# Ledger of designs, part 33: miniprotein binders against q56419

Target 1, 326 residues: q56419
Amino acid sequence: MEGRTLEEVQEEVFKRHGVLVPKKELEDLAKALEEAGLLLTEKVEARLKEEEEKLKRERPMRLAGLSYPEGEREARAFLEAFRASYPGEGEEARVLLMPHLEPSRVPEVYGAALAALEKTPPPERIYLVGVAHRPLKEKAAALPVPFQTPFGPALPDLPALQALDALLPFELFNTPLAFREEHSLELPLFFLKGRFPEARVLPLLVARRSPELGEALKVVLRDFPGLLVLAVDLSHVGPRFGDTPLTRTLAEEARRRDLGFLERLAEGEPEAALAFLGANPTRIDGVEVVASLLPLLRERKGKVLAHRLDLEAPTLSAVGAGTLVL

## First folded at step 17 (miniprotein)

Design im31
Fold by OpenDDE base, fold request of step 19:
Structure im31 (fold): chain B 326 residues (1-326), chain A 108 residues (1-108)
Amino acid sequence: as target 1 above (326 residues)
Amino acid sequence: GDLIERLEELAEEVIRYLKEHGEEELAREIEEQIKDIIEALKSGDTESAIEIFTELAETIARVLHRLGAPEELMQKVSWLIYDIARRLGMSPRQIYDISKRFSRAIER
């Protein structure tokens, strides 16, 4: 720490390892290292390297016992309860858009996803495309390892992942540490693995719009058929996201944008959906994912099964969630 | 040097498993094909090496799948094949084709 600020260390760690370490954690580590007479950077790097090496083998559960039950029996009861929260029937999905928000906040939206999955024949593989809430080295990334779930490991489809990598102009297998705590994959995967225990998975993250990803996936999906899942949230409004506290007007605008986005996707017009958002003032989470997957979403008609704008009362903020079948 | 080492690693993993499961003749055939690839590489005939390797990769996938090889071995072999393909300087299309063939070979 000779002359470097915690911010500079954070930036360096981010540049090298693609992980944004919270300032508080860096402060605690800095204090511990100062007490130990060790350079903060060396220990942080050693720890991150160890975590990267672990992620070459498997991705452990991070939200078990918090967002969903750890035990299989309890996890099955959880799935049944979520399915029961949606009173409707689903439709067969070729493409499923579903949330990655904390399940307890939007149970009926996850219930709608489960309803759609009930009408969907078991796929050989699931293309699970999440949102990178941490920076990636490239526009998109994959983690080609087993993901742990209460239902057993979700195994990767390595041939399909390798085929995808071969068609991309960048290395797909980048930034493994970005997957370590990425809930946009873990939460949807719980529901998907519970419904389709034998399906292989392609866990993908998008940080920035990649037209190349959509074009490559279009080719791959032809030869490696499967279910495409977009794990995305919708509007993010209120103080947590830089707005004033939620008002009726702000909530109505968020709902209008969410539904207008989903409806245009349901009509098979993903470019119109993106255009409708403009500058995206309500911060729809899934825009970069949709922008990357345009070739796969065009001309596919479907149905919006559920939508909710959920209030986080302690912060007077709200997040939109939806389920769409194509 | 690195490419040859990866080929030898692939050979060792596959041949060991085949011998343990009574496929001695097939193990010898695979060993011979790997030697042929190495010889082609040493002679500068990369095209022949790629051709032999492409067919061998599919054969390995098919045989291991038929014998019910454990997931860990299948993953290891898949990665070795992919890494070797890249090190051989195979085109994106050639790598894609290997992956497609591998996938078809392990379909249930």
Scores: ipSAE 0.884, ipTM 0.957, lowest interface PAE 0.4, mean pLDDT 92
Fold by OpenDDE base, fold request of step 19:
Structure im31 (fold): chain B 326 residues (1-326), chain A 108 residues (1-108)
Amino acid sequence: as target 1 above (326 residues)
Amino acid sequence: GDLIERLEELAEEVIRYLKEHGEEELAREIEEQIKDIIEALKSGDTESAIEIFTELAETIARVLHRLGAPEELMQKVSWLIYDIARRLGMSPRQIYDISKRFSRAIER
């Protein structure tokens, strides 16, 4: 009924069904639909409020049994299989860039991350910075609650989170509902928790570049040392993202952008990495995260361990993923 | 009113745990310090209140950690301390310092 008059609806019903519905009946139906819509909205709001209240205590798994196994034994086997998919050796990470894409799409990239984690001493805490695929009230947010995993809860580092909040010009603990379905934290966290079961976590999301976040984190990391993890994907190309179907040319451009971005990060030149992307025509997912963390990435040299541009055949689209150690 | 209620809540949670674990003297000391903070606030001496609270927060963290307090209690206490610090009008630096002290007090 959107945009049509009751008279137009009446005429359409008459044309289709040969029945002239009285205007009064149409008005009553419209009112009933409106009331039903209002009731639905109220129910949705009530449910969202309930979910928000639950998120004050914990963040439940959403992708268990879908993207990774729910059971601990199976989850460990999953980790081992992913590690096995990467034939190389890792390097010690102080900063780890890893994907948040569906693990089955890029197993060797996650395997490379696991290889790096094998060479990394267990951190006291992990700063896990993901991408907000939902709107945030602020440029960045944190959810300071336990995140459920097959390996047990990933516990928050509350003192470090509070210290970070204190240094930010905005409230860090905003938009808890944005974390509910956010896979950019959940998927990497599976691997991180599996490798470092005792590490505390700072689950952070970035919606928009926040230089303030990087500056604040630089201070916090001095007093609260830990592993920094950028959970980001790379290029997003094809019809799902507004492009033509994947072609050799488009794939080559996506790979060029991905690798050029990662290589410049590996050289300790994050500003050059951002500049290299320009308008970001291949839609590298991690741009806002990297732009927020510039103070932490400058002059850090590292190595690109893995990269893949993975085709989603049903949509003829592709997503880039990479693993970088700094 | 809200600040005092949060202080009382912090006191209740900590004192309860301490008494349950046989630390009655320490529970009394903490209770007295909370009272002193409240009195300072009532008198308008916010500076003294912040000073006492800062030291108390660290003490609470240390004691609960030493006694092996459950994670749920530690989280609750951490949030209460943080909320109280904000309500006291503590500066970002002062809040940061409390968080830093808390973290160090619970390091293994």
Scores: ipSAE 0.883, ipTM 0.957, lowest interface PAE 0.4, mean pLDDT 92
Fold by OpenDDE base, look of step 18:
Structure im31 (fold): chain B 326 residues (1-326), chain A 108 residues (1-108)
Amino acid sequence: as target 1 above (326 residues)
Amino acid sequence: GDLIERLEELAEEVIRYLKEHGEEELAREIEEQIKDIIEALKSGDTESAIEIFTELAETIARVLHRLGAPEELMQKVSWLIYDIARRLGMSPRQIYDISKRFSRAIER
């Protein structure tokens, strides 16, 4: 009925079905639909409010049993299998760039991350910086609550989070609902918690580049040392993302962009990495995160451990994933 | 009124836990310090209140950690301290310092 009069609807039904529905019946139906719509809206709002209140206490698993096993035993076997999928050895990480893509799509890339974590001394805390795939009220946000994992809750580092908030010109603890379904934190966190069960976590999301975040984190990291993890994907190409179906040419361009980005980061030149992407025509996911963390990435040399451009066959689209150690 | 209420809540949570664990003397000391903060606030001496509170926050963190306080209590106390610090009108640097001291107090 959007934009149509009841008379127009009546005429259309008559034309299509040869039945003249009385205006009163159409009015009643419209009212019922409106009431049902209102009821649905109220129910949805009430549910969202309830979920927001729950997020004040904990962030439950959303992808357990889907992307990773829910049970601890099975989850450990899952970690081992992913580690086994990467035949190489890792290096000690001070900064780890890893994917947040569905793990089954890029197992060796996650395996490379695990290999790096094997060579990394257990950190006291993990700064986990993901990508906000939902709008945030501010450029960045944190959810200062336990995140559930098969290995137990990933506990927040509240003092470090509070210290970070104190240095930011905006409220860090904003938009809790953006964390509810955000896989960019949940998926990496599975691997991180599995490897470092005692580490506290700072779950951070970036929606837009925030130089303030990088500067604040640089200060915080001096007093609150820990592992910095950038949970980012790389190129997003194909029909799902507005391109033509994946071709050899498009795949080569995506790989070129991904590797060129990662290599420049590995050289300690994050500004050059961003400049290399320009308008980011292949839609590298991690651009805003990297742009926010420039002070922490400068002059850090490292190594690209893995890269994959993974085809999603049903959509003829592809997503790039990489693992970088700095 | 809201600040005092938060201070009292912090006191109640901490003192209860300390008494339950046989730390009665320390509970009394903390109670006295909270009273001193409240008195300083009532007298308009916010600077003294901030100083006492800063030291108290660290003490609370250290003691609760030493006693093996449950995570839920530690989180609650951390948030109360943070909220009180904000309500006291502490500067970003002062809040940062409290957080830093708190973190160090609970380091294993």
Scores: ipSAE 0.892, ipTM 0.959, lowest interface PAE 0.4, mean pLDDT 92
Fold by ESMFold2, fold request of step 19:
Structure im31 (fold): chain B 326 residues (1-326), chain A 108 residues (1-108)
Amino acid sequence: as target 1 above (326 residues)
Amino acid sequence: GDLIERLEELAEEVIRYLKEHGEEELAREIEEQIKDIIEALKSGDTESAIEIFTELAETIARVLHRLGAPEELMQKVSWLIYDIARRLGMSPRQIYDISKRFSRAIER
């Protein structure tokens, strides 16, 4: 709650969890936490230090049993079911845009990503670029450790990560705790590791647009070729995201914004895609990632394979997801 | 001080593995090169230390890969090399080059 009004906290809880907590209950909780604070603060600090130390060695699964199965056999069947949700054929990708939204909400969008991977030669490495949902100390970060999956550990490409770090004007390995709960890496990684079990990974997060990241990645990709994955969602509309309740008109606008954005990316025109969004009134999630990676997206033409604007009925809100190959 | 400790740690990890796998001649050569780096640093000749280290780092990567070194060792060695390069004051381009050489040496 640091630096925020109770109304902002109430709104954030609703956006994150779909639950409206009365303001008086938040006020009472804040006071109780302050009064208990000295003892709890030392205990919390010790636990955060322990978790940070663990994250310097590996990143454990946090969504197994929730978003995907924990066991390898069940996880492989899960992948096949998702592929079957998209009956079409994919296209070879050098760059893949795919969602990080809960997979069961957009099965054919993840299925389209799997179809693209079927047409893609197994890469030596995957540049997995997600969206930071927690603050980073810098514009971007990486966590250069194994990420656990039901298919075994996704090993980091340490030489490529170190080469990237060397070219940046900031320390790339800067905020381990931000990766602890970061689903924008974990959910796409499940699908990527399942299809490319030998590929190493560069797990990257963007908090704020970084032209420096894009220029450095263009150099690194030249010497360390691999698959570039933009793990981003599209429009976020409705009360959970600060709008009035979802209407047909708002949903149509969100779909138009999503598809217009994806189509301009597919034409190799990422600046035009960003300009099309203007002030980003439907809150497309991928803007900071695309803005960082302009040098890697320019003049690269491709195809939109799938899109869904998925309704969250309990919150009268919707989130867009898409699959784009370049 | 701390740089020398990192060089000694790199040496211990690599030489132990080489000796366990019958590469005693190469282990002695690597031990001598690390000793040369440390002597150059003690004499204030950082340029010589960087030159020797750059070639040594690539050699270590190539040999450990050839011998099928376990992932744990390869990751530890990769981090030690990166940390040593930074402590030697190598430029971004020099560090990038070592990382590229390491990657080429361990390509499948």
Scores: ipSAE 0.838, ipTM 0.942, lowest interface PAE 0.6, mean pLDDT 91

Design im31
Fold by ESMFold2, fold request of step 19:
Structure im31 (fold): chain B 326 residues (1-326), chain A 108 residues (1-108)
Amino acid sequence: as target 1 above (326 residues)
Amino acid sequence: GDLIERLEELAEEVIRYLKEHGEEELAREIEEQIKDIIEALKSGDTESAIEIFTELAETIARVLHRLGAPEELMQKVSWLIYDIARRLGMSPRQIYDISKRFSRAIER
């Protein structure tokens, strides 16, 4: 009934069903449908407000029993299995780049992250910077509440978060609903909390490049030292992402793109890493995070520990994941 | 109005915990400092209120940490301190410094 006059609707009903419905009955029906639509909108808004209030107190697990085990004992065995999938040794990380892709798809990439954490002294706090998959009201956001894990709650570092908020030209504590289903924080946090159960967390999301965030974090990290984690995925290739079906050539190009990006980051050249992607670096998930955090990545040298371009068989598409220590 | 309510809420939470743990003299000292902050605000001396509050915030963090205050109380107190600092009109640098002092006071 969208965009039709009542006369047009009346005529169509008569043509289709052989009955003439009086205009008043059509008017009453249209009003009733409009009221029902308003009630549905009100229910959705009420539900969202309820969820938002819950998120102001804690962020519950959404992926337990789906991406990782619910129970602590099983969760520890899960971590050990992932560590075993990477047979090498890690190196101490002051900055760690790790994926947020489904762990079972890239086990050795998460295993490499665990190997790096194994060589990393337990930090007082972890700056966990993910990618917002829902819009934020600002360029970046934090949710300063406990994040539940099978290893217990990951507690927020409130003084560090508040120090960061004080330095930004926008309210850092915005858009709590964007965190509700944000796997770019939850999946890496499982591994980080499992290895560093005493560390507090700064759970941060980037939606759009924020140079202000990088400059503020450089100041905060000096006084609140900790581990910086970029929880980002790499190339996205194939029909799900607007390409032809994955071919050997497309896969080789994506792998070269990912490794060239990571290698330039490992050389302490984050601007060169971004430039390597060309004028439209839209297919690497982590671009906005790297672009925001330039002051923290410049002249910091390190090593690429792992990379995998993982096939999504149903969509003939692939996603790249890597592990980088700086 | 709201600023004074926040200061009173901070005082109530901290003083209740201190009294429950036998720290009556310290509870009285903190109550006196809260009153001094409120008096400075009523006289229009925001600079003095900020100075007293900054020292008080660090003292509260240190004492609650020493007494093993539960995480829920520490988080509530941290938020109250941050909210009061903003309502006092403290500069970004002043708020940063109070957050750093709080963090250092609860450092393991």
Scores: ipSAE 0.840, ipTM 0.945, lowest interface PAE 0.6, mean pLDDT 90
Fold by ESMFold2, look of step 18:
Structure im31 (fold): chain B 326 residues (1-326), chain A 108 residues (1-108)
Amino acid sequence: as target 1 above (326 residues)
Amino acid sequence: GDLIERLEELAEEVIRYLKEHGEEELAREIEEQIKDIIEALKSGDTESAIEIFTELAETIARVLHRLGAPEELMQKVSWLIYDIARRLGMSPRQIYDISKRFSRAIER
């Protein structure tokens, strides 16, 4: 209705429909439409505030029945099937890199993570570091509440989270709504909680490179020892991600960059791993997490257990996923 | 001020639970420590208030853990302690140390 008078509207209604609507009725209608729009906006804002308040108490499952079973018995069987998808043995991890891609797409990659967890002493706590898919108010965030799983609630390590917050130059407990649908935490957590039911969790997201987070975590991990998990995906190539259709050449480049990145991390050389990617032309998903956590990755040697560049046939695109133990 | 109100809220939550579990003497000792903190604050002796509070925070964590306090109470107490520490003007290192002492107290 930009720039229109009620007389102009009245004239158009008469021209189109043959009825002359009194000016007062048009004024009442315009007012009602404005009020309805205002009420809709207020209703949406109230719903978001209500959701935010719920997230300050707990984070419910969002992917049960979609990515993994809702029931505990079925969830345990699901976990075992994924372990069986990787026939190899794992290796003890102090740091685990694992995907957050839909589990059914890369079953042996998640299976390799489970194999590593079998060799890993049960930790007191898990530092779960995912990739923020919604904007954060700061470079990183945490949600210090129970995350529901089919295996029971994954309880937060509040003292460790508070110790971390105290060392950061920004408020760590920011942006609760960003966690509402964050699969980069929920999907790995299913596997982690299933293997370490007694471990508490630090659910962390990185939106942008934060050297401060890595330095603070290095201090916190010494006094609050635990398992560090980087929940990241690798290359994203093809039309869904802004490329031409996937070709053998592009797929080979993506695989080469994925493996080169992982191998340099496995050599304890995270700066070299980042430099290898340059402008990150295959859009490896984990760059901001790795760049934030450099102090925790330097000189820590390990092994690449699994990798897959998984084809999305309908979109002629592909996503890489890997399992790395350090 | 609000700091004293937070200290009294912490005391009420902890003392209620202790009395429900027959720990009247310990409840009285914790109440006395809270009063000592408040008295130190009123006299402008923030250093003493911080020292007493730091020891009290660890004691609260240990006692509630020993008595099997519900997770909801442990979370509320953890947050109250964190909020009080910040309102006391404790440094990042001092707040970090309280969080570490709390964590060690509930390990065993």
Scores: ipSAE 0.843, ipTM 0.944, lowest interface PAE 0.6, mean pLDDT 91
Fold by ESMFold2, fold request of step 19:
Structure im31 (fold): chain B 326 residues (1-326), chain A 108 residues (1-108)
Amino acid sequence: as target 1 above (326 residues)
Amino acid sequence: GDLIERLEELAEEVIRYLKEHGEEELAREIEEQIKDIIEALKSGDTESAIEIFTELAETIARVLHRLGAPEELMQKVSWLIYDIARRLGMSPRQIYDISKRFSRAIER
């Protein structure tokens, strides 16, 4: 019936099959199909509402059995294998930058994060700041619920989250559906919860830079001390990301951008790190998070523990990941 | 109306738990403080209501923590306190301070 009148459909059926279907019957069929489409839309909306209500109570694992093991015993072994992938020693972190790229692609980068956590006193709470891959209603958001892990639920620090919300000029507890599949929180959290099982979590997402978030967090961290984690990836280059196929020159540029960014952060110079990227030609993923958190990164010196620009052979593309302690 | 309902809900949840654990005198004291808050609100004395509520919120956190209240109850009470503080028209700094007091009261 696309683009055709009922009379045209009727005529075609008669020419092809020798049967004249009354216009009324065709009208009834069209109406029934429209009603069925409306009912399908209502079912989808009802399902999304159900998912949203569930997310207001807890955030289940989405990547168990895909990116990490579902069972606790196997998950413990997984952590130890990743730690073994980084043969060095870590350094105590007050701020940790770590990736959210698929762990099997950059095992030594996650291993470096684990090495840093070994040197870090168990915090009372973890400020876990990821990158929103779906739109948020505001510049940033939090989901103040338990996040399930193979090591048990990561419980929210409700007083700290409420203190943060009170200081912001926008509602922090927005857009629960954006957290449903957000791997930039789930993948780092697996490693963090495995090492700090008693720490509470502030699960935060940034969509667009918010100076207000950084200023509020500076106040909150003073009264609610904890570990600040920037769960971000670095360069994204190649056809998957809008470039020509990956060349040696493009890969070298991506590495230079990644390391230059990380080294400037390690010098306590986050504004210089952002300025170094200019228009961000290699699409470093962490820019909006770093730009939001400037007050927390200034004058905090540290060390780059690991970096990899990982090749995606099927797409002729690459993604950078790094581990930085401050 | 809605603010008073939230205050009564907070009282119901906390008093029920206290009575179940033999803290009937504390339950009566908290009930009296809730009534005082409601009376202050009805008389238009929001300043007194905020002062009483601030001390009450910290006391609730401390006693529930001491009694080993389950995580579910602590979360519900934390949310009720936050919601009431906002409906009382407390400033961002006042709400921040209640959240800090609550956190410190449940420290181990």
Scores: ipSAE 0.846, ipTM 0.946, lowest interface PAE 0.6, mean pLDDT 92
Fold by OpenDDE base, fold request of step 19:
Structure im31 (fold): chain B 326 residues (1-326), chain A 108 residues (1-108)
Amino acid sequence: as target 1 above (326 residues)
Amino acid sequence: GDLIERLEELAEEVIRYLKEHGEEELAREIEEQIKDIIEALKSGDTESAIEIFTELAETIARVLHRLGAPEELMQKVSWLIYDIARRLGMSPRQIYDISKRFSRAIER
């Protein structure tokens, strides 16, 4: 029986489960399976099933000790240092747009988010809308379980999540495995939980624009008030994303797109912000999230607190990040 | 079969907790209401079942919250209520209403 290649197994797992298993993990698994005489696919499927069952109870930290400290004391010091990196004062937020990029790359942008949160009364609940970097079965999804953080678990608002599901034409509680390693929720949640330890959370992912999500959330937010957080990055340019190495011209275009997008959002014109991007040639990450939340962003005026286009020198690529309050 | 089993599971979880906390009268009342729901379902009176269940769900939420029920129990009960509501064939509006009432009942 001609053994499937690791690439074929990776593709099959991705196709079936929407999860890209790292090649290294597959190699380690293949080695273990070669020793055990088991098919790599069967073991991977069994592991994914186990992970899915665990996700029925909680979402564990994946980036603790990597992107942020695991220990609470160290995590508090981390928050304070990030806040200190932004010299300005924040404004009260009803809607917060913040990055989900690796925090060390854009500390002052996260610092600006913390500054805004300092001026924000503690919400009862946080609607945390991230970007799905993995396929979802539906346009959007939620994981209605506790998310682990160094500050304790971020508990779900089950009634609000259920209310949202009831108003959607699709099952909201889909694709739990897409949340397992989704950094677009985990990284912002660290900062949010650290600032608002008692707030419940609605962890949401958007894969594709869903007008239905925005309309449903508009109704839900009326009866279940809270802070709306868009955890999105901005432009993605350079070789990692299919462009030539970063040049002054490419960087200027990325900044122009990022700032033009954020400024139009700050004016309460989210449709104009989307129209300004057109085909999105600099690959602003948050487009599908913003397009889904149009009813919640209209007529809300605010302020851009921070922006950075961060160079990843080893790849000559750059990612835009911003903090906007509405 | 699955719906009745879920109702019985909800009853068991709530009644056990109430009895452990000295709320024997409330436990009896909830038990009776669940029996009434099951009887309504067996008779084909789904509308009455939904009505009784809607009020019961709010009562359960309020009582458990008042008694300081642990988060794990509150989550379990919330999911059971939601699952039962869906299995009853409740409309989106009816499910939304239950969720709204539940949320209000557990507001501090």
Scores: ipSAE 0.885, ipTM 0.957, lowest interface PAE 0.4, mean pLDDT 92

